VHH binders against q9x234. Designs and how they scored, part 28

Target 1, 288 residues: q9x234
Amino acid sequence: RTFSEEIKEELVNVPFGSREEVISELLGFIKARGDLDVKSRHIVFSLHSFAASRRLLNLMKYLSKPVSEIIVEKSHNIKKRYIKITAEYSESFMVIEPFFDVALFVSFLRGLFLSGGSMTNPRYHYHLEINLFEEETLALTRKSLKDFFNINAGIIELRNTRKLYIKSIKDILVFLEAIGVQRKLEEIDRIVTERKVIGDVNRTVNFIEANAIRTANSTARQIRAIELIKENMGLENLPEDLRRVALVRLRNKELSLRELGKKLNLTKSQIYSKLKRIIKIAERFGDV
Key: E = the ipSAE of ESMFold2; O = the ipSAE of OpenDDE; V2 = 0.75 times the mean of E and O plus 0.25 times the DockQ between their complexes.

## First folded at step 8 (VHH; framework vhh_lunsekimig_d3)

Design p1 (at its last look DockQ between E and O 0.45; V2 from the best seeds 0.00; counts 0 for: pae O 5.0 > 2)
Fold by OpenDDE, look of step 8:
Structure p1 (fold): chain B 288 residues (1-288), chain A 120 residues (1-120)
Amino acid sequence: as target 1 above (288 residues)
Amino acid sequence: EVQLVESGGGVVQPGGSLRLSCAASGFTFSSYALSWYRQAAGIERELIASITRGGSTNYVDSVKGRFTISRDNSENTMYLQMNSLRAEDTGLYYCAAKYPLYRWSPQDYWGQGTLVTVSS
């Protein structure tokens, strides 16, 4: 069972609102997955989700619209099942304008998501998408998402399909809440929180590693500098304070500057300053 | 155009009664949770009564037993029956419509308010 299907299963039990809301939700199904045959006055819904199918049937029952046929077909792709639901078409369904009232729009969105929507498991990616072929409906949906909920949805036009998508986890949560998801929101929040923690830990670890590398390189440079001075000038020719630091550094290659300071009764800053001077002297003899 | 219009406010003596009305238009009234708010001088706006789409009501303690919120979906109107009014009930009363399935709906609708004055 996919994460999307789990969400859809929860949506099956969302209480019905007004008749107009129910019709608006049905309109969502129609726009996303309904094939209208005006001549026969029938509509055929092609759904991939059992939950969506159940919801649709419940909507139809509520509206006292008989379903004439339910067929489950195996798609060419062995992994996908199609549920085809045939019902009588009514023009009354199409007169609803879901884009001017938030309640109707939310119901409409619920229908769209159930029939044509999907969401990735937030453990991996933040992505919610709805398949919607009709360009005008897609544009209006996008606009209304922005206007009603300040959701920034994108549109992708592919060769044979159009999709609306939401990538912001914040926006996804708003969307899901709006259409009636409750229980799964808590789960998503937990997952998001966990990911954040993991991300922070990784960043911290990476920072520590990077810093360790830098420190190691710095230490190596210090040692090279001291060795270069030893070879070309002799450590005995260094100022006494620098010579002392140089000798201790050579003998303790693994120690931090702070630790070196402790050995010499100097601060980290003092050690750093002296090593810089040593490096500067070494640069007279070659690259350090 | 969405519109909420409050009416029924006025001046009343302590112990008196008023009935406020909120007439709604421009949205699906039956789909919204409704509420009454009030704002007294120098005090923040406060929720005092609410009614769900299904008709469940809730009241703040200060008005419980005295105020009754109701709705008529056929008339797109919400009511607030206020009995046993007190001086502390004085304030601007306004109605609100909120979609119940969205906690942070930016599309909450608000009236302009009606003034209730309780004075001897």
Scores: ipSAE 0.017, ipTM 0.409, lowest interface PAE 5.0, mean pLDDT 87
Fold by ESMFold2, look of step 8:
Structure p1 (fold): chain B 288 residues (1-288), chain A 120 residues (1-120)
Amino acid sequence: as target 1 above (288 residues)
Amino acid sequence: EVQLVESGGGVVQPGGSLRLSCAASGFTFSSYALSWYRQAAGIERELIASITRGGSTNYVDSVKGRFTISRDNSENTMYLQMNSLRAEDTGLYYCAAKYPLYRWSPQDYWGQGTLVTVSS
């Protein structure tokens, strides 16, 4: 339901690689959300994500370390639910070194993100973060992100916790691809492209606003404008609201502006305004 | 420690054959794409053959049909079988390993090279 959880749902299905990669991913869960008891040979994980929990169970099954307990618990003062998973571990898991092999490092990052990471909806702003409590692990993770991927991550300290964060959309996309995201990357690419085109259209409209006032009442003129944009720019590069109007006008050449507005749930005035903007954009490419 | 070690180079007459090996250690071999490069005296390294994680191969035209790249993930070893060798195949042969990502390519791992000399 949240943007982060949608990403985590996709990560559940990333195929397992080598056994060492599976252990490295588990180490990411341990470092972000594991409470380790060496004497009893158990780890308790406190997770907020059902997708992360499913992935963890799959990792433990692969490693032949069955889970001994699963509890849903409500945090008293935070009013949040945790899924607590108790599992066995081997001390050999704790000596894996994920920072010297890209394959192990991306697996480790996937575990960190699933258990302790989040990302804002990129329609609002670009921000990815991971809670990572241990200072040494944080420093090594930040260094390896730079060394392997040229990702510039920052550190935020809040009260008694630390967060690694990434704000560059370029770096966020590299990070998400590295941990195995594919389909959600396509969605993010669309959002980034839409935001860029909206910015470009707004700058273009401001530039040409000083010169021409043209009516958008003629259907032939409107269709000519849309065809010029299609040929020279592509309709997919129009802002979504203008693209919708352009497509519906092309499919319904006989409709009045009022009738067109009804199909789009817009007033006649709103349709007129959008078609006027389409014509202004098209004038960049030729006679309308 | 990451290592790629080439072997199998040597001197061979035109029309002869050699088999190169690239032994890998210190990284998760099966997760990397692998390739062979060739460097003739005084020019830049050129890619001549590659093999994906899944075993798909690609060759430059000058070696296609004569060279065969293969990998054995159980032995962490890549091979280049070179048949019908020509004088222009002379050069230093390097193996390389690449972690296959689209948006950013992490630095490749490289061997030190093995010399192949094709001469009478």
Scores: ipSAE 0.537, ipTM 0.818, lowest interface PAE 2.0, mean pLDDT 85
ESMFold2 (binder alone), look of step 8: mean pLDDT 81; pTM 0.798

Design p2 (at its last look DockQ between E and O 0.01; V2 from the best seeds 0.00; counts 0 for: pae O 7.8 > 2, off the site)
Fold by OpenDDE, look of step 8:
Structure p2 (fold): chain B 288 residues (1-288), chain A 120 residues (1-120)
Amino acid sequence: as target 1 above (288 residues)
Amino acid sequence: EVQLVESGGGVVQPGGSLRLSCAASGFTFSSYALSWYRQAAGIERELIASITRGGSTNYVDSVKGRFTISRDNSENTMYLQMNSLRAEDTGLYYCAAKYPFYRWSPQDYWGQGTLVTVSS
């Protein structure tokens, strides 16, 4: 099980609030993974998480809205399994405005995260993201995160989706707490503390060995950054000039910046600048 | 201006393959559910394949296993790979974009269609 799924499993058991909160959470599901078939007047949810599916079903049950169909299918294009939940559409689901009330917004966020969210294992990277296709909802969510919780979320537009992301561990913790995570927060805190200690030790060691290790660490950081980008957004989504540098760096891990420059007909300074940009991009996905 | 332009239609022998494309412009492509429809002569237009914003696909039974719908949001293009074509697949093929939340955008967008003819 992924770290994300573990969090989502915990969220399945979050007590329901008011009816409006429940509807707000459902709205989160709708905005992230719901599609309305106007002709049949049914809404179809496409989910990847069993926990999310369970939560959705519980919400629907609470609202006395029957589910007409549940199908598990494999995508032909993406090696991903979809859980498709079909229910009758109700206009009442769309009346809620979750961005004006903090309780409704929190419920909304819970729905968004369950249906379209993921989090990396904090042992490796600090990154929380929510897939949102609708630009307006994305913008409003970002704004409300800032307004209600002082969370700084970023937006990434990728080839196949738009994502809201949080990279600050502090902000991630606030987010998770807000949506009802408890047990896993403790675990995350422990992990973060351990990482901090390790980081401090490493910093100290690096400080002591700073001159010899800086170059190696720099290269390692570059490689990590590139790999992180590859994993999260793909190198093909980098600007052409950055992509070239990234590819050459991955293929030539032992080369100096000067040597890399020679291969690409760039100066050391140009290579450095481009690698800095790459690192900055990678920082969107976690700690580099 | 919103535009959907289908391409890739033509004449093909039974058992052959075609790939249709639907190029979209003038709206936020990634926010829409997409579908392929077809209309045979004298028959009402029918939904044959759909793909949600998230990439979940659905097919009518008559095309299952033979047709594959896909989308590329970066190119604002939807595709229909049609394999093992049959005579009954002959018709005008339309692409459609539907906003999943009709209260905000009740309008569906349609292409002009591309003709697919399967004949020996």
Scores: ipSAE 0.014, ipTM 0.323, lowest interface PAE 7.8, mean pLDDT 86
Fold by ESMFold2, look of step 8:
Structure p2 (fold): chain B 288 residues (1-288), chain A 120 residues (1-120)
Amino acid sequence: as target 1 above (288 residues)
Amino acid sequence: EVQLVESGGGVVQPGGSLRLSCAASGFTFSSYALSWYRQAAGIERELIASITRGGSTNYVDSVKGRFTISRDNSENTMYLQMNSLRAEDTGLYYCAAKYPFYRWSPQDYWGQGTLVTVSS
């Protein structure tokens, strides 16, 4: 079962509000996946989600509108099976104006998402989208998402597809709450928090390891060089400025170049230059 | 167009009563939680009473037992019955309609206010 389907399973049990809210939710199904035949007074819904199908049947039962046919068929064009639900049409379904009352709009959005929406598992990526072919309805939906919720939705127009999409996790969470998601929101909050904590831990571990490797290699080489000089030449035979640096490094093996500079009243670059000269001298006596 | 219109304010003696009304239009009234706010001169607007979509009520301590909020969804009207009025009840009374949200809320709907003056 996909992450989208888990969300849709929760939405099946969102309590019905007013009759107008139920009709607005149904209008969302109609606009996303309904094929209307005005002469026969029927609507055929083409759904991919069993949860969406159950919700649609519950809406129709509430409205006392009989469902005359439920079938599974294979589309010849896309080789996919659909759940086809045929229901009685009422002109009252189309007189609802969902875009100017937030109560009706959130019900409409729930219908749109159930019938034509999907969401990527947030463990991988943040993406929510709704297939919504009718240009006017798509534009009004996008505008109303901005007006009511300050949600920034984009539009994808392809050869045979129009989609509304949301990429911001903040906006996705607002959207999901608006349509009635509760338990899945808690799960998503945990996933988002875990991703943030794991990212912070990984960044910290990588920084610590990389810094430790650089410090150990540089310091170990410096100490090896000083020891070679001591064993083969004697530190007393170094130029005085290098001798001072060598002695302080040996006494303070754990210090950074900046910290060594502080002890010697030298800049980081001056310390680096002197240690580089020490290494060059030591190379006479062996591998450094 | 959304409208909330308060009425029923006026001047009343201490211990007296007033009934405020809030008439609503342009939205699905029954789907909103409703509330009354009070604003005394120079003070922030404060919530004093609320009623949920299902009719559950809540009151601030200063008005409990004296004020009663109610709603009539068939008339798209909310009421505030105010009894045993005191001088400190003087102020502008606003009705509000709020759709319950957790993470982000659209702007609430507000009336223009009706003035209540409790004066000896």
Scores: ipSAE 0.102, ipTM 0.577, lowest interface PAE 6.1, mean pLDDT 83
ESMFold2 (binder alone), look of step 8: mean pLDDT 82; pTM 0.814

Design p3 (at its last look DockQ between E and O 0.68; V2 from the best seeds 0.56)
Fold by OpenDDE, look of step 8:
Structure p3 (fold): chain B 288 residues (1-288), chain A 120 residues (1-120)
Amino acid sequence: as target 1 above (288 residues)
Amino acid sequence: EVQLVESGGGVVQPGGSLRLSCAASGFTFSSYALSWYRQAAGIERELIASITRGGSTNYVDSVKGRFTISRDNSENTMYLQMNSLRAEDTGLYYCAAKYPGYRWSPKDYWGQGTLVTVSS
């Protein structure tokens, strides 16, 4: 089972609200996956989710709307099944305006997500999307998400499809909660927390590695500088304090500046300053 | 437009009774949890009674046994029967509608309030 399907399975059991809420949820199904046959006054829902199908059937039952046919078809794509549900169409369903009442909007969103929505496993990346063809519905949905929930959703328009998407994990959580997800939210929270910890560890490791490389390069440069001076002018010609530092550095190539300081009874800063002077002298003889 | 309008407030003697009403319009009334709040002078607004979509009621201890919250979905009206009123019950009473079931409420609707004064 996909992560999306797990969520949808949970949604199947969300208690029904008022009749208007149920109709609003059905409207979500219609807008996302309903194909209206005007001649026969039937609507055909094409669903990929068994959970969504179950929910739809339950909604229809609640509304005492007969389902005339249920067909399971194999998609041309071996991995996808289509569940086609045919029911009598009622114009009463289309008169509902779900965008101005949060109760209706939430129900509507539930229907949209069940029928046309998906969510990636948060272990990999944060992404929730809803397939919706109607531009106006997309715009209204986006607006209402912002107005009611302060959710920032994006819209992607592809050649043959339009999608609403949410990338922020915070927004995704709000969305899921709004449509009635409860148990799965706890799991998501755990995953997010885990990812955060991993991310922090990785950042720390990378930082440590980067610092190590920088330090190594710096040490190498110091040694090269000292060697260059040794070859060109001799270390004996250095000021006494610099000569001491140079000799200790050459003998202790693995030591940090702090450790070098300890050996010479100097501070890290003093060692650093002296090494800089050494490097500057070496630059007279070549590239360091 | 969403509207909540409180009524029924007034001046009453200690031990008296009042019935507050909250008339709602512009939203699906039956889908919302409803509540009464009150705000006394110099005190923060406090929740005093609530009723769920299903009709379950809850009261703060100070009003328990004296106040009764109810709702009529057919009339889009919420009520608060207040008996055995006390001076400490004096305040501005607000009705509120909230969409239930979430940690975060996307939108709460509030009335303008009705004043209840209990004085001898």
Scores: ipSAE 0.523, ipTM 0.810, lowest interface PAE 1.2, mean pLDDT 89
Fold by ESMFold2, look of step 8:
Structure p3 (fold): chain B 288 residues (1-288), chain A 120 residues (1-120)
Amino acid sequence: as target 1 above (288 residues)
Amino acid sequence: EVQLVESGGGVVQPGGSLRLSCAASGFTFSSYALSWYRQAAGIERELIASITRGGSTNYVDSVKGRFTISRDNSENTMYLQMNSLRAEDTGLYYCAAKYPGYRWSPKDYWGQGTLVTVSS
């Protein structure tokens, strides 16, 4: 059972509010997965989720609207199943305006998500999307998400698909709370916290490792420089201040510049300056 | 489109009573928590009474026992019964509607106010 389906199973149990809220939720199903036959006054819904199908049937029962046909089909070629529900509609369903009252809008969003929405398991990455072909409905939904909730949603157009998507985990949590998710929010919060802790640890470990590598590379250059001078010139021919630094570095290959400075009564910057001069001298004799 | 319209304000003597009404339209009234605020001259609006969508009420100490908030979802109307009025109750009274949420704060709806003057 997918992460999306677990969310949809919880949404089945969201209590009904007013009749207008129920109609607004139904409009979400219609806009995402409904095929309207105006002549016969019927709508055919094509759903992949048993939870969404149960919720739709509950909405129709509440509205006292007959469901004339329920067909469960399995695609032989793709091994996907879907549920086809044929129901009578009322013109009043189609005139509801869900975008101007937040109570109607959250109900509309619930219907959209149940029928045409999905969410990636947040352990892998953060992504919530709704399949909704009609361009005007997508634009109004995006605008209302911003206006009511400050949610930044995007629109993807890919071949013949239009999708609304949300990638910010903060925005996804607001969306899920708005449509009535409660228990799964606690699970998602735990996952987000776990990922944050793991990420902080990894950044700290990577920082420590990078610093250790950088330190070793600097020390190796210093030792190579001193060895080149010894082989080509002799350390005795360095200025006395540089000769002292070179000898102490060779004797103490593991020490930091700060620690070397303590042995020579010099600051870190003074040691660095002297080692830099040693490297410059050594460059006359080869690669450092 | 969304409207909250207060009525029932006026001039009343100390110890008197008034009943304020807040008529609502353009939104799903039964799904909102409702509140009364008052604003005296030179002071910020203060919450004085609230009622949840489930009917639970809450009052500030200064009005408790004297004021009663109620709602009638069939008439899309909220009320404030004000008894034993005092001079300090003088002010502009606003109704407000709030959709409950924890992770987000949708914009509250506000009325334009009705004036209550308690004076002898």
Scores: ipSAE 0.516, ipTM 0.814, lowest interface PAE 2.0, mean pLDDT 86
ESMFold2 (binder alone), look of step 8: mean pLDDT 81; pTM 0.804

Design p4 (at its last look DockQ between E and O 0.84; V2 from the best seeds 0.64)
Fold by ESMFold2, look of step 8:
Structure p4 (fold): chain B 288 residues (1-288), chain A 120 residues (1-120)
Amino acid sequence: as target 1 above (288 residues)
Amino acid sequence: EVQLVESGGGVVQPGGSLRLSCAASGFTFSSYALSWYRQAAGIERELIASITRGGSTNYVDSVKGRFTISRDNSENTMYLQMNSLRAEDTGLYYCAAKYPGKRWSPQDYWGQGTLVTVSS
């Protein structure tokens, strides 16, 4: 079972609220996956989720609206079974305005997600999307997500695809909580925490690696400087304090400044200062 | 249009009782958590009682045992029964409606307030 289907299975159990909330959730199904025939007063839902189908049937039962057909078909194009549910259409289904009351909007979002939504397993990356082809409804949904929940949703518009998407994990968690997810949110929180720990470890490793590269380059520069002085001036002509440092660095190319300081009874800062002076002297004789 | 309208405020003697009402319209009342807040002169508005969608109540210590919050979803009305009133209970009483959410919730709806004065 996909991560999306696990979420949808939990949503089947969200308690019904008011009749208007139930109709608003149904409107979400209609907008995402409903084909309406106004003349016959029927609507056909094409669903790919058994959980979504079960929820839809429960909504219709609550509303006392007959379902005339349920057909399970195999789709050869996407190699999935899908469920067609045919139900009687009521004008009352379409007069609810879900964008002005957050309770109705949340119910509408639940219907949208159940019928046409999906979420990538957050172990791999954070992405939630909803099929919502009607341009005006898509714009109002995006606006209301921002207005009610401060959720920043984007839009994917391709020739035959129109989708709303959310990529921020913070926004995804707000969305899922709003539509009624509880237990699965705990699982997602754990995954997010684990990914943060791994990310912190990786940043620490990258810092250590970058520091090691900087140290290696600095050591090479110090050795080059000492070689230039030896070739052009002779180490014996350095001040005594610098000559000692130069000789110990040459004998111990692998040591850190702290370790060199220990051999010379100098602090890290003192040996750094002396090596800088050696480099400055060497600059008289060439590139360091 | 969302409205929360408080009523039932007035002047009452210490030890007396008063019942506040909050009539709501323009939103799905049964889906919101409801609260009473109190504001005395020169002080920040203070939550004093709340009631969840499911009817669970919570009170600050200063009103526990004296005040009772309730809701009637069929009439879109919240109540605050205030008993054993004290001078310290004097203030503006506001009702508020909040859509519940731990990670984020929409801005609260607020009434305009009803004045309660407890004095001899």
Scores: ipSAE 0.580, ipTM 0.823, lowest interface PAE 1.5, mean pLDDT 88
Fold by OpenDDE, look of step 8:
Structure p4 (fold): chain B 288 residues (1-288), chain A 120 residues (1-120)
Amino acid sequence: as target 1 above (288 residues)
Amino acid sequence: EVQLVESGGGVVQPGGSLRLSCAASGFTFSSYALSWYRQAAGIERELIASITRGGSTNYVDSVKGRFTISRDNSENTMYLQMNSLRAEDTGLYYCAAKYPGKRWSPQDYWGQGTLVTVSS
């Protein structure tokens, strides 16, 4: 069972609102997965989700619209089951404009998501998408998401399909809450929190590692510089203060600058300054 | 077009009663939580009563026991029965409709207000 299906299962039990809201939700199903046969006055829904199918049937029951046929087909290409639900078509369903009233829009979104939507497990990445072919509906949906919820949804156009998607976890949570998800939101919050913690730990570790590498490189450079001076000029020819630092550094290659300072009764800054001077002298003899 | 129209305001003596009405149009009334606000002179607008979609009511302490908020979804109208009115109840009363949400807050719909004056 996918994360999407779990969400959809929860949505099956969302209480019905007004008749208009129910119709709006049905409209979502129609726009996403409904094939209208005008001649026969029937609509065929092709659904992949059992939960979505149950919800649709409940909507139809509520509206006292008879379902004439339910067929479960196995897809040859995708190990996915298709549930085809045939019902009587009513023009009254299409007269609703769900984009101007947030209550209707939310119901509409619920229908869209149930029939054509999916969400990745937030443990892996944040992604919610809705398959919607009709360009106008897609544009209006996107606009309304922005207007009502300040959700920034993207649109992907593929050769045979269009998708609306949401990537921001914040926006996803708002979306899910709006369409009636409750229990799964808590789970998502936990997952997100865990991911943040892990991310922070990783960042911290990376930072520590990076600093360690930098420090190691710096130490190596200091040692090379001192060795170069020793080879070309002799440490005895260094100023006394620099010579002291150079000798201590060579003898204590593992010590930090602070630790070196402690040994010489100098501050870290003083040690750093002296090592810089040593490096500068070494540069006269070669690359350091 | 969304419209909220308050009515029923007026001048009343202390201890008197008024019934405010808020007639709504242009949105799915039954899907919204409704509330009454009031604004006294020189004071910020304050929430005084609310009613959920399901009919649960909430009141601020200052009006509790005296005011009753109700709704009639069939008529798209919200009411505020105000009893035992006091001088401090004087102000402009606003009705508001809000779609319930926790993580998001859609724009509330507001009326223009009706004036309630309690004076001897």
Scores: ipSAE 0.568, ipTM 0.828, lowest interface PAE 0.8, mean pLDDT 89
ESMFold2 (binder alone), look of step 8: mean pLDDT 81; pTM 0.797

